# VH-VL binders against q9y8t7: the designs that were tried, part 52

Target 1, 261 residues: q9y8t7
Amino acid sequence: MRDSFLQKAIASAKDRTSLLEEIAGNCSPKPGRPSLSSSIREWVYRVGGAVIAEYKRCSPSAGAISTLDPVSYVQATRDASAAYSVLTEPNWFCGSIELIPYFARYKPVLAKDFIVSETQIRIAACMGASAALLIMEALTPRELQELAAAASRYGVEVLVETPDASHAVEASRLAPGSIIGVNSRDLKTLRVDYEAMLREVSKAREQLPGEVILVAESGIDSPDKALKAFKAGAQAILVGTAFMKNPQLREKILAELLQIP
Short names: E, the ipSAE of ESMFold2; O, the ipSAE of OpenDDE; V2, 0.75 times the mean of E and O plus 0.25 times the DockQ between their complexes.

## First folded at step 18 (VH-VL; framework fv_zagotenemab)

Design n4 (at its last look DockQ between E and O 0.78; V2 from the best seeds 0.68)
Fold by OpenDDE, look of step 18:
Structure n4 (fold): chain C 261 residues (1-261), chain A 123 residues (1-123), chain B 112 residues (1-112)
Amino acid sequence: as target 1 above (261 residues)
Amino acid sequence: EVQLVQSGAEVKKPGESLKISCKGSGYSFTDYWIEWVRQMPGKGLEWMGEIDPDDDYTKYEKNFKGQVTISADKSISTAYLQWSSLKASDTAMYYCARGTYWDSSPEYAFDIWGQGTLVTVSS
Amino acid sequence: EIVLTQSPGTLSLSPGERATLSCRSSQSLEHESGYTYLHWYQQKPGQAPRLLIYKVSNRFSGIPDRFSGSGSGTDFTLTISRLEPEDFAVYYCMQGYHYPLTFGGGTKVEIK
């Protein structure tokens, strides 16, 4: 069978990594980067939940999502966002690692890519990223541990994306101190299951230590869905396409949060 | 010619086991998923689940999970739907279909259908 | 799950007439790519379904141009501009992106 999306994305990432290794010695991680986890906790304390606004220009299915430039996006999202998630994968998401410095001026940045090497993490840190995404389904347990350790050496936090509660628990063990994300998107077909995501978030919250930050990923395109995610036990939600199409959605989400007694 | 050919009609009694088949031809069997759809007499279409024949990855609709088993034998380009214990309520037409995804057109549609297998379960 | 509601349940028309079928989704089917994975199937009596329209408005291979699809968000329409005798069948809409995959209840187009 043809390679799945995940397989293709991993292969592409490996190819890019090889090129990046040639220039990896030319950068050093930026000091004084703000903490993603601290920002999330602050927002949870203040309003009951955190929004991670994702900047994503393209998707794997059909190209461009929005023509909204980074400046306009930040102007529209900064006030109600705890952090930015920046897609750096170039082939399917039209991302670039060079986008990180701009967003990093305003909020903690999650470098979102198919990370398969330490080099990717180091370069992300050099660009000013506060955190890096590790996709559990893309990595062996050993690779996850090694990359999480590497991230720590560079002062980069890790968000481990997991498909369900059981993997979330495992991820927290393999990568202590990491932020855990639950994404019910099928990385083989790219189909989504929002209800499954909610169930798994709830299950994960019941099993994870209280100090572990839990992020709900995928399928959130309305204030109602956002609130349900928070009620399910997520401290933060990651919203991508919905914000690209309607950046003002964040204010609506915030407004709903503020109404919670 | 691209086609899916299903096994013949089945007449069974409650409690019996059953395994029906869907054979693909005219294309690379492992390049597409197989979808199973139930249609009860005089009723609409119901998605049951799917399988990637390449690695036997499966997804089920929640009402069918644990009730049926979807499997495949890629060596003979055949997918299967089976019951361990049939019920009268399992009486229906069962269709297999070829599933496509994001990197193939038509995306996420069922472009080729088997002719259906009628399963009748009665005492 | 996403519920697709088709209306009317039955549509009685004569050959040559225009048929308009509705499919309403319980939530937006708009994908991040801008595409919408809402499809239409035709099932003639005693036959298996066949793909008619994919992604709202694209005719599948071999489908006559009298068939057209439109819509966005939560409201979708299948139109048959001039009914032919062979067009009297049941039509199903389906969303193919959100698990679980779901079909509408179907609209039967019958001869008046």
Scores: ipSAE 0.655, ipTM 0.864, lowest interface PAE 0.7, mean pLDDT 93
Fold by ESMFold2, look of step 18:
Structure n4 (fold): chain C 261 residues (1-261), chain A 123 residues (1-123), chain B 112 residues (1-112)
Amino acid sequence: as target 1 above (261 residues)
Amino acid sequence: EVQLVQSGAEVKKPGESLKISCKGSGYSFTDYWIEWVRQMPGKGLEWMGEIDPDDDYTKYEKNFKGQVTISADKSISTAYLQWSSLKASDTAMYYCARGTYWDSSPEYAFDIWGQGTLVTVSS
Amino acid sequence: EIVLTQSPGTLSLSPGERATLSCRSSQSLEHESGYTYLHWYQQKPGQAPRLLIYKVSNRFSGIPDRFSGSGSGTDFTLTISRLEPEDFAVYYCMQGYHYPLTFGGGTKVEIK
């Protein structure tokens, strides 16, 4: 009887949500939060693609990661980034909702956590998040619909993370208007399959309306991989903290985007 | 002692079916993945795929997907590799191995191997 | 898919000599966590492989001190400081993080 990492993370999120409900009170979403989808569309129009830069202080496998403080990270990365994906999960990623304000004054923030309750969405928005992550593999179809509806009531956009094209299409049906992610990371093994992700992005682009924003996630660790993901039909890519810290790689990504018609 | 014991060598004809086994003992079978590795005569090692015996989640290398079936029966701590119709090119040694992941050392390595099952397919 | 290229294909040495085996990856195996999931296995004639070294440089339980691993990025090395008669075998590197999992082509260490 072994629980996957995802199952452990869901159980932890339920425990954390109970505490949050007890102590957070009735805060309201912060006014003036920018739109994640609008920022992505602006970058696509101007440059041909958008980068969502991840901020992560720990990983499940390694513990602490060599990273910059939030202010230094934003200073180094803001000119290359349409948005930030900020880990708020405290146990494996060393995240916190208190990280959100450091990023939100500069760019839209995706609150990245294992979201199981609308309370998590509301509190992220209180701190300034523009969007919240919903992991399709972590939720029943009804739960996904209900959380997406709750996010809409709080003026919070949703990125639905999916494993493949068929799930991407279903996610778009269950949560209309959501941004859709295709993840190269197997959530059970935590291994990555970049080539499979590329194929599934292409399939999803063919099956989804052009207005649906597709995001390619995980395994994008070089400028060439970034370009291939955009050419496959992703409008945005989610790029890890260690990669985004490298100024040569950031500049190379931008240069390659300018070559896209 | 922790071990994986595989079924004995097989001599088969093209078109025949075959199911070989890999039995784990001395550890909690459902706490680890089972990996399958092919070694053709005189050649190196090829990863074929893997299974989580706890819930039967499987992953295949693309050239083996649809060519073999990986399965498990956790009630008897046994994993299986199965062909519905053998080809002469299936002649090889087949190993099972125990896989670990990000949260258990040695992470993402194969720490215990079965002794191998030699499959010979000839007319 | 990640290709692991081992060199030399065959290494002919005498007992007591130092063996140095190379494994090169077609792309960086650096993970943002700081770990690299590059492993080494030994296969003696007529036997199953056994794990020697995991995550580049960590000796597996029961592996003698004469085996060591090093490297980073795309270039990795297995070193046997003084060959024993039982060390004449084929050695494989493997990367365990990216699907599909891949092995190098092997280096045969044989007696002169």
Scores: ipSAE 0.649, ipTM 0.851, lowest interface PAE 1.6, mean pLDDT 89
ESMFold2 (binder alone), look of step 18: mean pLDDT 92; pTM 0.951

Design n5 (at its last look DockQ between E and O 0.77; V2 from the best seeds 0.76)
Fold by ESMFold2, look of step 18:
Structure n5 (fold): chain C 261 residues (1-261), chain A 123 residues (1-123), chain B 112 residues (1-112)
Amino acid sequence: as target 1 above (261 residues)
Amino acid sequence: EVQLVQSGAEVKKPGESLKISCKGSGYSFTDYWIEWVRQMPGKGLEWMGEIDPDDDYTKYEKNFKGQVTISADKSISTAYLQWSSLKASDTAMYYCARGTYWDSSPEYAFDIWGQGTLVTVSS
Amino acid sequence: EIVLTQSPGTLSLSPGERATLSCRSSQSLELETGYTYLHWYQQKPGQAPRLLIYKVSNRFSGIPDRFSGSGSGTDFTLTISRLEPEDFAVYYCMQGYHYPLTFGGGTKVEIK
């Protein structure tokens, strides 16, 4: 019996959470954390789309992506980024919760990890995160509802990552008011289907109320792909590997967005 | 020693059903994916889809989705490709292959291939 | 869908000559992983394909060192340094990361 990457990541997250509970104590969420959703809406209003810049030093299939330090990354990306997505998963993404405060001083931060416990959400908020990732494929419907409720108690917004439009609609029902992501990455194979993601974003936009923020995730490595994701109905894109390799790519994307009528 | 052995050649008429097999031996069948590849007469290779025989998770190429069924029986280390109603355009050689993923070399490649099953569909 | 275009369609050479086969992708195959999952297969007449090279340049187990691969981005090359009589075959490139998985159209190597 072979465990999928997602199964391994969930098991690791449960182990890490046990340690976090032991050492974190009763920390309180930092006050004054900015709203991720408000920042996305502001960028959409101003330029027609929002960019979430992901700080990711490693990935499962390639290992090390970049040695770019947080300071240099922020300097290259902050002017046109609506938010940061900060990997806190240490084993495959080389992340840490200690990275959150540096990014949170500049922009809303999405804590990106395999979240299985409300302790992870609380500690992310203690470090200054504005939002937390919930992966629909990693959670039962009840677990998703419970974690979203916990996030609300801590003043933490939720981005629910989903594989397709039908799950996006269900996630909006189970976690009302959440930001909804459509991910081009198959979490079992780690392969990417960018064209499928475009179709599912378009389907989700048709079925979801206009007020629901829709985020396109993974496989967006050029201005053309970014523009197609926005045209399909995403209000925001989440870009990691391409920004780690070329931080100025986001400026190219914004320049092209500003050219549309 | 490690091998995939496919069922024998088939001659069929349009409208008939068919199920061809791919049996793995010499390795842990559920540790690898099974890929299906079509080669029409005189043409190149075309990926049809794949299955994880451990939990039956499947993925299809869009033009084959709904046209064929990929399945597996892990108790006998066998994967299947199945048509409910054959067409003359289904005439081709069909290969199964063993696939690996991101954490096992050769990553995302097809390292072992079956010998092929020739399917001929004609009146 | 990622289209792989192989050239030439047919390559006629004598034993001992160097063969150079090209595979061009419709878009960059360098992904967020930092790796490139571009593979090469050989298919001899009447036989199933076999894996030669994986991830651009890694020889598969048992493949002679006369086979090598190179390239990046959208342009990839399979090289056979000294063509042997048994190398008469069709060679296919394949990308294994983006759904749907796709093969090139093939290059037939004919030994003159």
Scores: ipSAE 0.721, ipTM 0.887, lowest interface PAE 1.1, mean pLDDT 89
Fold by OpenDDE, look of step 18:
Structure n5 (fold): chain C 261 residues (1-261), chain A 123 residues (1-123), chain B 112 residues (1-112)
Amino acid sequence: as target 1 above (261 residues)
Amino acid sequence: EVQLVQSGAEVKKPGESLKISCKGSGYSFTDYWIEWVRQMPGKGLEWMGEIDPDDDYTKYEKNFKGQVTISADKSISTAYLQWSSLKASDTAMYYCARGTYWDSSPEYAFDIWGQGTLVTVSS
Amino acid sequence: EIVLTQSPGTLSLSPGERATLSCRSSQSLELETGYTYLHWYQQKPGQAPRLLIYKVSNRFSGIPDRFSGSGSGTDFTLTISRLEPEDFAVYYCMQGYHYPLTFGGGTKVEIK
């Protein structure tokens, strides 16, 4: 079969990494970056859940999502977001690592890309990222461990994206202290299975230590779906396309959270 | 010509096992998904599940999960739908279809259909 | 799951008339971009379904221009501008993005 999206994305990332290695020596990780995990925990304590607002201009399945600029996006999302997730992958998501510094002024930033090298993590840190995404399905267990360790050396937290509860548990073992995400999106087909994600989040929460932050990723486009994710056991939700189209959704989610007795 | 050809009609009794086939031709079989759709007599279309023939990755609709098995043999460009124990309620027309991918036009559609396999289960 | 509701269940018309078929989604199918993976299939009596319209408004190869699709969000429409004798069939809408994939209940276009 033709290369899957994930395969293509990984290949692209590897190519970009080679280019980035040439300039990697020209930067050093920024000190004093805020903690993504701390921010999530604060929001959980305060309102019962955290929202990670994702800035994503394109996607492979949707093409151009929105022309909303970063300034307008931040203005619309800042008050009810625990953190920002910034797509830095340029070919499929129209992202850029140069977006990180701006968002980092306001909230902890999760650098979202297909990370396959330490260089990518280092550069993300240099740009001011608080955390970096590691996709479990894109990495071998050894690679995951190595990249998680590298992230630690740069003071970057790790969010490990996983497809299900069993992988979530494994990820927590391979990358201790990492934030664990469960993605509703099938990375092979790019279709979304929200209900499956909820089930897996619930299962993951039952198996993971209480201190492990669990994030429900993608598939959330309404306050109701957000609440269900939190009830399933997620401490945070990552909302992308829905926020790009309707930034006010965040406020609605927050409003619902505040009504929970 | 791109086509999917399904095995012939089946008449079975409850409790019997059954395996029907769907053979692709005219295209690279492993470049597309195979979708299975049920249509009970006089009823609408129901998605059962899908398979990537390249690596045998499968997805099932929840009501069909555990009830049927979807498989494929890419060496002969053939997908399969099978039951271990048929029920009278399994009486239906079963279609296989070619599922397109995210980067192909049309995206996420069933662009080619088999002619269907009628399965009749009665005592 | 996403429920697609088609209306009417049956549409009785004569050749030459305009047919308007509705498909309503239980939730918005417009999640990412202008692309919406809502498709229409035609099934003639005794035949397998065939793809008619894909992504709301695109005619599949070989489909006559009398067929058109429109809509957004949760409301979609298939229009047959002038019914031909061969157009009397059952039409299904389908969403192909969210698991599980789902079809509408179908609209039967029958000859009056």
Scores: ipSAE 0.798, ipTM 0.924, lowest interface PAE 0.5, mean pLDDT 93
ESMFold2 (binder alone), look of step 18: mean pLDDT 93; pTM 0.956

Design n6 (at its last look DockQ between E and O 0.65; V2 from the best seeds 0.75)
Fold by OpenDDE, look of step 18:
Structure n6 (fold): chain C 261 residues (1-261), chain A 123 residues (1-123), chain B 112 residues (1-112)
Amino acid sequence: as target 1 above (261 residues)
Amino acid sequence: EVQLVQSGAEVKKPGESLKISCKGSGYSFTDYWIEWVRQMPGKGLEWMGEIDPDDDYTKYEKNFKGQVTISADKSISTAYLQWSSLKASDTAMYYCARGTYWDSSPEYAFDIWGQGTLVTVSS
Amino acid sequence: EIVLTQSPGTLSLSPGERATLSCRSSQSLEHDEGYTYLHWYQQKPGQAPRLLIYKVSNRFSGIPDRFSGSGSGTDFTLTISRLEPEDFAVYYCMQGYHYPLTFGGGTKVEIK
């Protein structure tokens, strides 16, 4: 029997959590962090959509994606991004929780990891994260509720990543006030289905309350794909590898948005 | 030796049901996916869908979804492709293949193929 | 879906000649991953396909060095440096990363 990537990632996260508990005792969540949801809404109002720029140096299947440092990345993306998504998972994504403070100087930061414990959320908050990622497929409904509640206690918003519209609706019920993401990536195979994501985003938008922010995650590597995601009903898109390889893509996306009357 | 062995050729009439099999040997059956590929007479290869024999997770190409059912019995290292009601247009060679995972070399490829099962549907 | 277009449809050559097969993708296969999961399969008459090249340029086990793959983005090439009699077959490119998985239409390499 082979463990899926998600299973491996969760196991790794659990192992890391024990080490983080010692660190958590020495940190306190910082107040005054900017709101991810507010930033997204501002961008939606201003230009019709928000881009969450993801800083990801590695991926499980590709290994190293780019050697682009955080400074260069921010310089290239900050003027056209509503927020940053920072990978903090160290084993597969070459991430680090220590990256959060730098990005947090410029935009709201989504701490992106395989979060399985409150400790992870607390530390993310201490580092200045505005939001934390909860992967629905990695958590039981009860765990999702508990972690969302914990995040709230620390003043951290939650983005719940879901595989489809039905789960998106469920997530919104389990974690009220959360940002909902629909991922084009199959977390079992790590393959991508962009078209499926668009369909699910559309379905989700039809079912979710209007105030719920919907994010299209991954699979976007062109302005055209970005626009289609927005048209499908997403308020924001999360773009990772494409931005790491071509940070200027964000400017192109923005340019297209600005042309929409 | 790693191999996939498929069931024998089938001659059927429209409306009949059919279930063909693909048996893996020489490797851990649940560590790889089983892919099904159709090849109509004189035509190219078409991906139909896949199954993870470990937990029966399946993916289908949209044109085959609802038209066929992919299943597996990991206890006997066998995958299945079945029709509830065959059509003449289902006449084709059907291949099963071993689909590799993201962390296997080669990644996301079909590295082992069955010998194929010819399905002929005619009145 | 990602459409893979192979050209030419048929390639007529003699043993010993160089064969160049093209596979073009309707969209780039590079943006999502560092690796490109574009593979080549060989299917001889009356046989099942076999994996020939994986990830653009890697020869699968047992594949002779006369076979090579190259390309990036949307354009990929399979090259057979010197055709052997056993190389006359149909060759398919395939992308294995984006759902649905897709094959090219194939190129038939036939003896002149």
Scores: ipSAE 0.846, ipTM 0.936, lowest interface PAE 0.5, mean pLDDT 94
Fold by ESMFold2, look of step 18:
Structure n6 (fold): chain C 261 residues (1-261), chain A 123 residues (1-123), chain B 112 residues (1-112)
Amino acid sequence: as target 1 above (261 residues)
Amino acid sequence: EVQLVQSGAEVKKPGESLKISCKGSGYSFTDYWIEWVRQMPGKGLEWMGEIDPDDDYTKYEKNFKGQVTISADKSISTAYLQWSSLKASDTAMYYCARGTYWDSSPEYAFDIWGQGTLVTVSS
Amino acid sequence: EIVLTQSPGTLSLSPGERATLSCRSSQSLEHDEGYTYLHWYQQKPGQAPRLLIYKVSNRFSGIPDRFSGSGSGTDFTLTISRLEPEDFAVYYCMQGYHYPLTFGGGTKVEIK
């Protein structure tokens, strides 16, 4: 049978992590890492919503994508961003865990990878990450619980990425206190369904306690889509590298975000 | 020799069930997706949904969800489109097509089409 | 849902003439993966559609170089530089990245 993209990514992550577990140093999580959730709540209080700016150098479909170097990217984006989502996956996204420290000195960092081991979480925290991504579709319920517990021990917050509202509710029970993401991208086809994501964010907002931070992911490529995601009940949006490089679009998003009560 | 061959035209009455087929040949059937497209008389093309024949993962356009069933039998390289109760408004030409995704050209396009199955539903 | 609007509805031309077909999207088809998945199909009378152009400007295997595609954002064009008798057909654009997949309404290219 043909392996899906997610199956290939999980297998690769296990291979990468197996080597890390063998050679992992005695690093400890950096002290004084800022809180991702606190930054999101502050932006929501000030302007009605938060932006997580993603740094991604490659995509599976296009290979290398047009993006700025890390220095230029931060300078262009830091005043509009509550946090950075930094790809650390090397094979399809050309990421590296070594990117984390550069972004972490400016804003909370979400380490974005296919996380299958607590070693990945510990090392991300050693590099300064404030949070780690857990993909619900990549993990059994037991694995999700165990990795979330490990993240807590390392002082790392968790964003659990889910495909719909029912999984969002289950994720909040399995990983209490986590940030919950609803992703418009189908992880098997890699297509996006923005309208379905809006519906599922709205459903999740109704079923989750108001204090649970809800993030809308993928397919948010215009100010109008950003506003609709916030109106549906997301407190944060995750916006890609190419979108964040456009200063006119960034200014328009900020202006419209400031209109949100 | 790569082709999709669909079952023949159907004339049905409202309320009857129907299952039409799309058989792939000349390629590895489970390496590609099957898409279903409706064309109502004198109208354009409408995407209905898709299936991965390897594991039966399906996706439906919202107005067809619950109205049709998309399925596949990979042992005989065949995909199916099925109605439990036809309506006169189901009168249309139905195409199957082969889909590729992000990792194969022509990415997200339909590169091979079946010849179509005309379904006529009338009293 | 992304609406693709094609114009004109009908284009009446003679063989040898240049045809220019427009497809406009209700929203930008750009995204952070770097490709625009806007495709063109040809449907001759009584036949199934066939793929002509994928990802805006890439000719599919076996498609003559008189067919070309261009555009970005919301505005896309299919050009047939010199119409052949076999090119008189209906042409559809389709976007293949966002669910649900959507087709344009079609442009009929007919003999004047």
Scores: ipSAE 0.788, ipTM 0.903, lowest interface PAE 0.8, mean pLDDT 90
ESMFold2 (binder alone), look of step 18: mean pLDDT 92; pTM 0.950
ESMFold2, look of step 20: ipSAE 0.765; ipTM 0.887
ESMFold2 (binder alone), look of step 20: mean pLDDT 91; pTM 0.943
OpenDDE, look of step 20: ipSAE 0.808; ipTM 0.928

